# Ledger of designs, part 3: VHH binders against Probable 2-keto-3-deoxyxylonate dehydratase (xacE)

Target 1, 289 residues: Probable 2-keto-3-deoxyxylonate dehydratase (xacE), of Haloferax volcanii (d4gp28)
Amino acid sequence: MHYHQLAVSGERRLTASRDSTTYDLTSADADLRTFGDLARVASIARTSVDRLAAELTEDADVVDDAFVDRHATVPVDAEEIWAAGVTYQISEQAREEESSMPDMYFDVYDADRPEVFFKATPSRTVEPGDAIGVRGDSEWDVPEPELGIVLRRGEIVGYTVGNDVSSRSIEGENPLYLPQAKVYDRCCSIGPCVVTPEDVEDPHELEMSMTIERDGEVIYDDATNTSEMVRSCDELVSYFTRHNTVPELAVILTGTSLVPEQPFDLQEGDHVDITIEGIGTLSNSVTTV

## First folded at step 3 (VHH)

Design s33 (from q6d with Y110W; framework vhh_nb_b201)
Fold by ESMFold2-Fast, scan of step 3:
Structure s33 (fold): chain B 289 residues (1-289), chain A 123 residues (1-123)
Amino acid sequence: as target 1 above (289 residues)
Amino acid sequence: QVQLQESGGGLVQAGGSLRLSCAASGFTFSSYAMGWYRQAPGKEREFVATITRGGSTYYADSVKGRFTISRDNAKNTVYLQMNSLKPEDTAVYYCAAEGYFTYYSKDSAWDYWGQGTQVTVSS
């Protein structure tokens, strides 16, 4: 099932979509308003999220896809979003070409310890359809389309699409500037929905594509497959959770090989669409922060 | 009690601009999604733009890049900035506010509708 969180008339609502029908689960039980609520109840009841949702659809109102798209917010209330880098075979080469210290990135590729870093709080994360940010002090900016892992108390409960928007110029000046290159206003987007593991047979066999439009013209169009990841989702989760305080809900963005090369530079007014097989399309405009 | 009052319509030449306003009263404005629809003579009412509670905006393909929807929660007002107007944009423009109904088409989704404001674009 695909789960969307909506904001409608001062109320939060949770929808579930299956076989081209979308159900308002909150209409079946007013205490179920977020994906986190559903995941909590499923855990207490010792059932899967999808089984619980299926039972709720019997008493749930049906809504139009246009209604969902109009009211969609972030699909999960992640207290923290973390990200991983140098996780795809091709991404190591791309980073090395733009870095003043390329050997540091090469060393990480072969190491037991992956690159895992803090990415965003809710205040830095934009919802589907809203504007992602590029830093006003950056000379080269890119979107980074990524599979997102949704966690509840450190356990995988679903997947989503994410955008790890980054300043490549700040990152390339010095590795110690990575936090400033990655964490800033509107630096991250997730959505459009959460898909449970039951509907994602293998998170390492998903087609991922990105298109970027400027002034009505497609200026970037490329695709990859999560099968190119040299790190597993389980390994990334393990490094995030070990020796750490894990929030109730978190998302880990898993990296990407889709890196627009210079002379491309993400600009105000651009439109970015990221699609992952079986999940959906995350769409954002671009603004300067 | 509930009222949506549009203003700012009028006659404008092709290529011109207009800014529509919709003043809302009788409900908690910040809790509602707000939208604009239009109806030309002999046509069905069609979607133009919406702005969610969180500020996300959605536009009909015919107006994307030319129209901008925004809201001011302190003033209980939603706006539609219309640039590069075309004769095809001639219609009565309606403000709408969305509430609690879940079983409906997108056109019937809106709880409250204004009385409309006429926009006429001369060629």
Scores: ipSAE 0.000, ipTM 0.099, lowest interface PAE 23.1, mean pLDDT 85

Design t01 (from q06 with S106P; framework vhh_6qgx_2)
Fold by ESMFold2-Fast, scan of step 3:
Structure t01 (fold): chain B 289 residues (1-289), chain A 124 residues (1-124)
Amino acid sequence: as target 1 above (289 residues)
Amino acid sequence: QVQLVESGGGLVQAGGSLRLSCAASGFTFSSYAMAWFRRAPGKEREFVAAITRSGGSTFYTDSVKGRFTISRDHAKNTVSLQMNSLRPEDTAVYYCAAEGYFTYYPKDSAYDYWGQGTRVTVSA
């Protein structure tokens, strides 16, 4: 199933979609308002999220897709969002060209330890349909479309689409500027929904595409497949969780090979659509922060 | 009952070509990603190339990219490695491997099934 979190007249609601029908699960049980609520109950009951949701659909109201799109928020309340880099073949090439220290990126690509870094808090994360940010002090910015792994207490409970918005110019000045290049206001978006592992047979066999539109014209259109990841989802989760205190809910963005070439520069007024097979499309406009 | 059987190895001069083949039996071939690994004398086993279940994506280690081509044939249950412009440094035992869940993972511990290997010697 696809799960959306909605905000309707100040009220949070959780929906589940299956076979073109969308159900308002909160109408079946007023205590189920977030994906986290559903995942917690399923865990305690020792059942799957999808099985619990299916039982609730019998008492749930049906809603239109247009209603869901109009009211959609972030699909999961991740206390922390983390990200991985240099996980696809093309990511290494792009980073080496932009960096003042290209050899370090080559070393990471071949190393046992992957690049894993902190990305965002809820206050920096943008919902579907809202504006992602580019830094006012940045000269070169890019969207980074990525498969997101949704975790509860360090265990995989689903997948989503994410955007690891980045300042390539700040990153390229010095490796020590990575946190400023990656973490800032509106630097991240996730959505449109969470899809459970039952609906994603193999997270390493998913088509991922991105289009960017400027002034009504498509200026970027490309695609990749998560099969091009040289790091497994399980490996990335293992490095995130080991020797660390993990929050109740977290998301790990898994990296990307879809990097618009210089002289491309993400600008205010651009529109970005990222689609992952079996999950959906995450759409954002762009603003300067 | 699961078997991976490599063939096509041999002795070749530098600059020459060899085509390795791996015949798979005892499992549903189309449900597995396939890879080639090699082990040179005195070294550990290293990743060479991989191909996804569908055959839509291929991956190579940098030292062979542009020289080697991996392919698969679902009708024949085979995966092949075409090796061109061979160098003495390519001398190794080449192993065929199958992976069920991950399409690419450069650690040998991730692979479910392995062949016994075929020897490739490249003379100067």
Scores: ipSAE 0.000, ipTM 0.119, lowest interface PAE 19.6, mean pLDDT 86

Design t08 (from q06 with A50T; framework vhh_6qgx_2)
Fold by ESMFold2-Fast, scan of step 3:
Structure t08 (fold): chain B 289 residues (1-289), chain A 124 residues (1-124)
Amino acid sequence: as target 1 above (289 residues)
Amino acid sequence: QVQLVESGGGLVQAGGSLRLSCAASGFTFSSYAMAWFRRAPGKEREFVATITRSGGSTFYTDSVKGRFTISRDHAKNTVSLQMNSLRPEDTAVYYCAAEGYFTYYSKDSAYDYWGQGTRVTVSA
């Protein structure tokens, strides 16, 4: 199933979509308002999220797709969003060219330890349809379309689409500037929904595409496949969780090979659409922060 | 049907050179990363070299860095391994392999298609 979190007149609602029908699960049980609520109840009941949701659909109101799109928020309340880099072969080459120490990026690609870093809190995360940010002190900014892994207590409960918005110019100045290049206001977006593992046969065989529009014209259009990841989702989760305190809900963004070529620079007023097979499209405008 | 056919193996003296070739058919060659693996007598299969789908990047095992060069030709659907400064320790059966997933390029279990192998013997 596809799960959306909505905000309707100050009220949170959780919907589940299956076979072209969308159900308002909150109408079946007023205590089920977030994906986290549903995942918690499924865990306590020792059942799957999808099985629990399916039983609730009998008593749930049906809503249309336009209602969901209008009221959609972030699909999961992740306390922390983390990200991985140098996980696709192309990204290694791009980073090498931007760095004063190119060997370090090849070393990470070949190493047991992947690049994993903190990305965002809820206060830095932008919902579908809202504006992602580019730093006012940055000279070269890019969207980074990525498969997101949704975790509950360190265990995979679903997948989503994410955007690891980044300052490539700040990142390229010095490796020690990576946190400033990656973590800032509106630096991250996730959505439009969470899909459970039952609906994703293999997270390493998904088409991922991105289009960028400026002044009504498409200026970027490219695609890749998650099969090009040199790290597994399980491996990235393992490195995030080991020797760490894991929040109740988290998302890990898995990296990307889709990097617009220079002289492209993400600008205020741009519109970014990221689509992953079987999940959906995450859409955002762009603002300067 | 999918086939990978290796050629160019043989007997060569230490310090010599040899060029291996692999002809691919039955799949979209440009959509696959290509690799060479080898297996010495009494040993397990080990990674030697890989080249990306585009041909833009290459990776090698430490023991062959600077001596071996992997390349590909999309017009001919071939991948080649140029082996220079050969050592007796390079004696092995060399296998061509194709990978669509590119998740663990140094692990043989990650590869979708394999050739039958070509024998390389390096004498003292």
Scores: ipSAE 0.000, ipTM 0.117, lowest interface PAE 19.3, mean pLDDT 86

Design t09 (from q06 with F59Y; framework vhh_6qgx_2)
Fold by ESMFold2-Fast, scan of step 3:
Structure t09 (fold): chain B 289 residues (1-289), chain A 124 residues (1-124)
Amino acid sequence: as target 1 above (289 residues)
Amino acid sequence: QVQLVESGGGLVQAGGSLRLSCAASGFTFSSYAMAWFRRAPGKEREFVAAITRSGGSTYYTDSVKGRFTISRDHAKNTVSLQMNSLRPEDTAVYYCAAEGYFTYYSKDSAYDYWGQGTRVTVSA
């Protein structure tokens, strides 16, 4: 099932979609308003999220997909969003030719310990359809389309699409500027929904694509596959959770190979669509922060 | 019981070709990345080539780029290494390796399962 969180006239609602039908689970039980609520109840009942949702659909109201699209918010209330970098494979040929990449990048690429960093709080995360941010003090900005791992108490409960919006110019100035390059207003988006592990047989065999439009024209269009990740989802989760007290709900963005190269620069008024097979499309406009 | 069985090794003259094959059993082949490593006489084991779970991406050490091609066949549970334009320095025992979760492909520590090896000798 695909789970969406909605905001309707100030009320939060949770929907589940399966086989062209969308159910308002909150209509079946008013205590189920977020994906976190559903995951908590499933855990207490020692059942899967999808099985619990399926039982609730018999008592749930059916809603239009257009209704979901109009009211969709972030699909999970992640207290913290973290991200991983240098997680996709680089051919030895590409490494040889990419002399601009610093030695520390190749050290991390070859290391046992992956790059894992804090990315966003809820206040810095924008919902589907809202505007992601470009820093006013940045000269080169890019979207970074990524598979997102949804965690409850450090355990995988689902997957989503994410965008690790970044200032490449600030990042390139000095390694110590990574936090400023990665963490700022509207620096992250996740959505459109959460898909449970039961519906994703292998998170390392998913096609991921991104298109960017400017003034009505497609200026970027490319695709990759999560099979190109040289780091597993389980490995990234292991490094996030080890020696660390994790929040109730978190998301880890898993990195990407789809980063537009110079002279591309993300600009106010651009529109970004990121699609991951079996999950859906995360769409955002762009504004300057 | 995981097993990797290499075949296709032998003696070949410089400039010649050989095709190595690795038959995998005892695990879900399509869920594993596969690689070839080699160990030359008196040297440490080195990376040669790797192929992702899907077969969509391949990696090679610089000395074999353009000469060797790695491929996989999910229907036959095999990974192959086509070796062209062989040189005396390619003389080594070649090992097939499998890894279920990725770390960097050229690190032998990333691979949990190994074959016994097949010998390739390239005469001058």
Scores: ipSAE 0.000, ipTM 0.123, lowest interface PAE 19.1, mean pLDDT 85

Design t10 (from q06 with T52S R53G; framework vhh_6qgx_2)
Fold by ESMFold2-Fast, scan of step 3:
Structure t10 (fold): chain B 289 residues (1-289), chain A 124 residues (1-124)
Amino acid sequence: as target 1 above (289 residues)
Amino acid sequence: QVQLVESGGGLVQAGGSLRLSCAASGFTFSSYAMAWFRRAPGKEREFVAAISGSGGSTFYTDSVKGRFTISRDHAKNTVSLQMNSLRPEDTAVYYCAAEGYFTYYSKDSAYDYWGQGTRVTVSA
């Protein structure tokens, strides 16, 4: 099932979609308003999220997909969003172009310890259909389409699409500027929904694509597959959770190989669509922050 | 206290060679990349060549591949650019740049420190 979180007339609602039908689970039980609520109840009841949702659909109202699209917010209330880098197999040329220090890049690529960093809080995270940000003091910005891992208390409960929007120019000035390059207003988006592990047979066999439109023209269109990840989802979760305090709900963005070539630079007014097989399309416009 | 001093520029005829050197002082991190950029009259700065902190990786713009060679001497904190088969189009002021990291090595903004430049003139 695909789970969406909605904001309707000041109230939060949780929907579950199966094939052509979308159910308002909050209409079946008023205590179920977020994906986190559903995941908590499933855990207490020692059942799967999808099994619990299926029982609730018998008493739930049906809503149109257009209604979901109009009212959709972030699909999960992640207290923290973290991200990983240098996780995909990429061409030698692209690896060299990404870094002025390819020896350090190769060291991380081949090392036991992956690159894992803090990315966003809810206040910095943009909902589907809203504008992601580029820093007004940045000279080179890119979207980074990524599979997101949804965690409850450090355990995988689902997957989503994410965008690790980044200032490459600030990142490139000094390694100590990585937080400013990665963490800023509207720096991250997740959505459109959460898909449970039961509906994703293998998170390392998913097609991922991105298109970018500017002034009505497609200026970027490319695809990859999560099978190109040289790091596993379990490995990234392991490094995030070990020796750390994990929040109730978190998302880890798993990195990407979809890097627009120079001289591409993300601009105000652009439109970005990121699609992952079996999950859906995360769409955002771009604004300067 | 980082200082970059370029030397080795001059006048040369087409087909000739020049070796540029950049002496760097004040560095605390040997793992940072160094690069050469150039500015022709009336143009913006363009990337020429870069070398990684370890010296294990080198990068060149297409127009100089096979003609120019970048190298570094870690003990002396110097980076050199050997320029062979020079063309009139190579006429420019050449700048040494230092301390790039997690960067597209060919971007000006990648580098924190810049020298004053050394002039190279290639006659037809």
Scores: ipSAE 0.000, ipTM 0.115, lowest interface PAE 19.9, mean pLDDT 84

Design t12 (from q06 with T103K; framework vhh_6qgx_2)
Fold by ESMFold2-Fast, scan of step 3:
Structure t12 (fold): chain B 289 residues (1-289), chain A 124 residues (1-124)
Amino acid sequence: as target 1 above (289 residues)
Amino acid sequence: QVQLVESGGGLVQAGGSLRLSCAASGFTFSSYAMAWFRRAPGKEREFVAAITRSGGSTFYTDSVKGRFTISRDHAKNTVSLQMNSLRPEDTAVYYCAAEGYFKYYSKDSAYDYWGQGTRVTVSA
């Protein structure tokens, strides 16, 4: 099932979509308003999220896709969003080119410990359809399309699409500037929905694509497959959770190989669409922060 | 077996045009970014143009921008380079290349598969 969180006239609503039909689960039970609510009840009842949702559809109102799209918000209330980097395959020829890749990148790529870092709080996270940010003090910015892992108490409960918007110029000045390059106002977006593991047979066999439009023209369009990840989702979750206190709800963005090269620079007024097979399209405009 | 076969090279006068084609076989064409590189007599291989997996985005070296156009056809498993307003400096062997890691389009070391090349000679 695909789960959307909606805001309708100041009221939160949770929908579930299956076989081209979308159900308003909040109409079946007014206490189920967020994906977190549904996941919590499923856990207490010792059943799957999808089985609980299926039972609720018997008493739920049907809504149309246009209603969902008009009212959609972030699909999960993640207290923390974390991200991973250096997680996708590189060719053996590229590995031998020191001038094209810093030594630190190769060290992390080959190491047991992956790159995992803090990315965003809810106050920095942008809803589907709203504007992602580029820093006013940055000279080179890129979107980074990524599969997102949705966690409840450190356990995988679903997947989503994410955008790890980054200042490459600030990051390139000094490794110690990574937090400023990655964490700022409107630096992250997730959506459009959460898909449960039952609907994602293998998170490492998904097509991921990104298009960027400027002044009505497509200026970037590329794709990859999550099969090119050299780090498993389970491995990234393991490193995030070990020796750590994790929040009730979190998202881990899993990295990407799709980054536009210079002279591309993400600019105010651009439109970014990221699509992951079986999940959907996360769409954002761009503003300066 | 993976093969990239270039065609369309030849002799042309300055200001003329040529269209190069590259036929790909033995791999999933739609999963690879495609590029053209060239090597002038006595020089190293240099980047010319690249096109993403979907064909929606293109990249060019400054010296050919506005004169050359790269395109791809998934139904035919081909990538093409339309070369207009050719200059003597464009004289080179042109190579078709395929890349599985799409972050490094302008780096020849990033490309996994290469064709044998097709010669382009531009006379003054």
Scores: ipSAE 0.000, ipTM 0.136, lowest interface PAE 16.3, mean pLDDT 86

Design w01 (from c06 with K97R; framework vhh_7b18_3)
Fold by ESMFold2-Fast, scan of step 3:
Structure w01 (fold): chain B 289 residues (1-289), chain A 120 residues (1-120)
Amino acid sequence: as target 1 above (289 residues)
Amino acid sequence: QVQLVETGGGLVQPGGSLRLSCAASGFTFSRYWMGWARQVPGKGLEWVSYIYSGGSTEYQDSVKGRFTISRDNAKSTVYLQMNSLKPEDTAVYYCARYGSRSYYKGMDVWGQGTQVTVSS
């Protein structure tokens, strides 16, 4: 199933979608208002999230897709969002241009330890349809479309779409500026929904695409497949959880090969759409922070 | 000069066990994911198991609980321990190196294969 979290007249609601029908689970049980609530109850009842949701649909109101789209918020209340980099295959041509790329990039690509870093708190994460941010002190900014892994207590409970918005110019000045290049106001977006593992046969066989529009014209349009990842979701989760304090709910963004090249820079007023097969489309406008 | 060489195949009765080994050379073994795929007579290739550079493992549903993949980075070798073998496990087993995660699509180097026959 696809799970959306909604904000309707100051009230939180959880919906579940199956076979083109969307059910308001909160109408069946007023204590189920977030994906975290559903995951907790499923855990206590020793059942799957999807089995519990299916039972609740018998007593739930049906809502239309336009209602969901209008009221959608972040699909999971992740206390922390983390991200991974250098996780997708690089071409032989790029490797042959090694002298123009940092040695550390190839070191990390070939290493046992992946690049894993802290990305956002809820206060820095924007919901579907809201504006992602570019830093006022940045000269080159890009969206980074990524598969997101949804975790409860360090265990995979689902997947979502994410955007690891980044200042490439600040990152390029010095490796020690990575936190400032990656963590700032409105630096991250996740959505539109959480999809359980039962609906994702293989998280490493998903088409991922991104389009960027400026003044009504498409200025970027490209696609990749998560099969190009050379790091596994399981491996990234392992590195995040080992020797760390695991929050109740977290998301790990898994990296991307879809980054617009110079002279592109993300600008205020742009519109970004990221689509992952089987999950959906995460849409955001852009503002300066 | 990148090579994968499988050994350990053979004939075994139903319920028996075999251990396959794959010796790798010509690359930094510890940095790559390794896996096993098999070709059942009259059918196409099917993925069996893979092990990531960090040691995490995944298995095809039909072999979960019966097969165990492992690696020894010091010896540049990946293993497949096969227990409770069934006639339907009869196949040529191939060792593969992964350039990506996608089952067959991510395999960029293959061994020559080793025959496993399970019969009474």
Scores: ipSAE 0.000, ipTM 0.118, lowest interface PAE 18.7, mean pLDDT 85

Design w02 (from c06 with Y103R K105E; framework vhh_7b18_3)
Fold by ESMFold2-Fast, scan of step 3:
Structure w02 (fold): chain B 289 residues (1-289), chain A 120 residues (1-120)
Amino acid sequence: as target 1 above (289 residues)
Amino acid sequence: QVQLVETGGGLVQPGGSLRLSCAASGFTFSRYWMGWARQVPGKGLEWVSYIYSGGSTEYQDSVKGRFTISRDNAKSTVYLQMNSLKPEDTAVYYCAKYGSRSRYEGMDVWGQGTQVTVSS
């Protein structure tokens, strides 16, 4: 099932979609308003999220998909969003020219320890349909489309789409500026929904695409597959959770190979669509922060 | 069209110094990482140094303390100051531009190279 969190007239609502029908689960049980609520009840009852949702659909109101899209918020209340980098396959040509790669990126690519960093709090995370940010002090900015892993108490409970918006100019100035390049107002978006593992047969066999529009014209259109990821989702989760205090709900963005090349620069008024097979499309406009 | 033109190579005695220059054109120089790599006769390409767009630098251990990389964004030029040169430093030195995805692409555009020979 696909789970959306909605904000309707100041109230939070949780919907579940299956077989082209969307159900308002909050209409069946007023205590189920977030994906976190549903995941908690399923855990206590020792059942799957999807089985619990299926039982609730018998008493739930049906809603229109256009209504869901209009009212959608972040699909999960992640206390922390983390991200991974250097996780996708480096081209064969780049690998064959071993001495031409910067040692720090080459070492991380081949090392046991992956690059994992803190990305966002809820206050920095943008909902579907709202504006992602580019820093006013940045000269070169890019979207980074990524598969997101949804965790409850360190365990995978689902997947989503994410955007690890980044200042390439600030990052390129000095490695110590990575946090400022990655963490700022409106620096991250997740959505449109959470899909449970039962509906994602293999998270490493999903097509991921991104289009960017400027003034009504498509200026970027490319795709990759999560099969190009050389780090497994389980491996990234293992490195995030080990020796760490894990929040109730978290998301890990898994990295990307889709980054627009110069002369591209993400600008105010751009529109970004990121699609992952079996999950959906995360759409955002762009503003300067 | 991207062009990288190296100058400053030559013959020098052990313990001597040389300054290499790389004049870049055809791209927004200030936004890219730049580096130097060398090819020793009979050996593969060996990374020497790189400089980030903001000026931070990294060096291969064998040249650390002897070589200094720098950039002048106003002149679109990268420099490599080579001091205390050893016979082992004899190589063709290449200036290189990193791709726009500096994390993943490595050096994607190379100059023609400049020969450095260190011998008595």
Scores: ipSAE 0.000, ipTM 0.321, lowest interface PAE 13.0, mean pLDDT 86

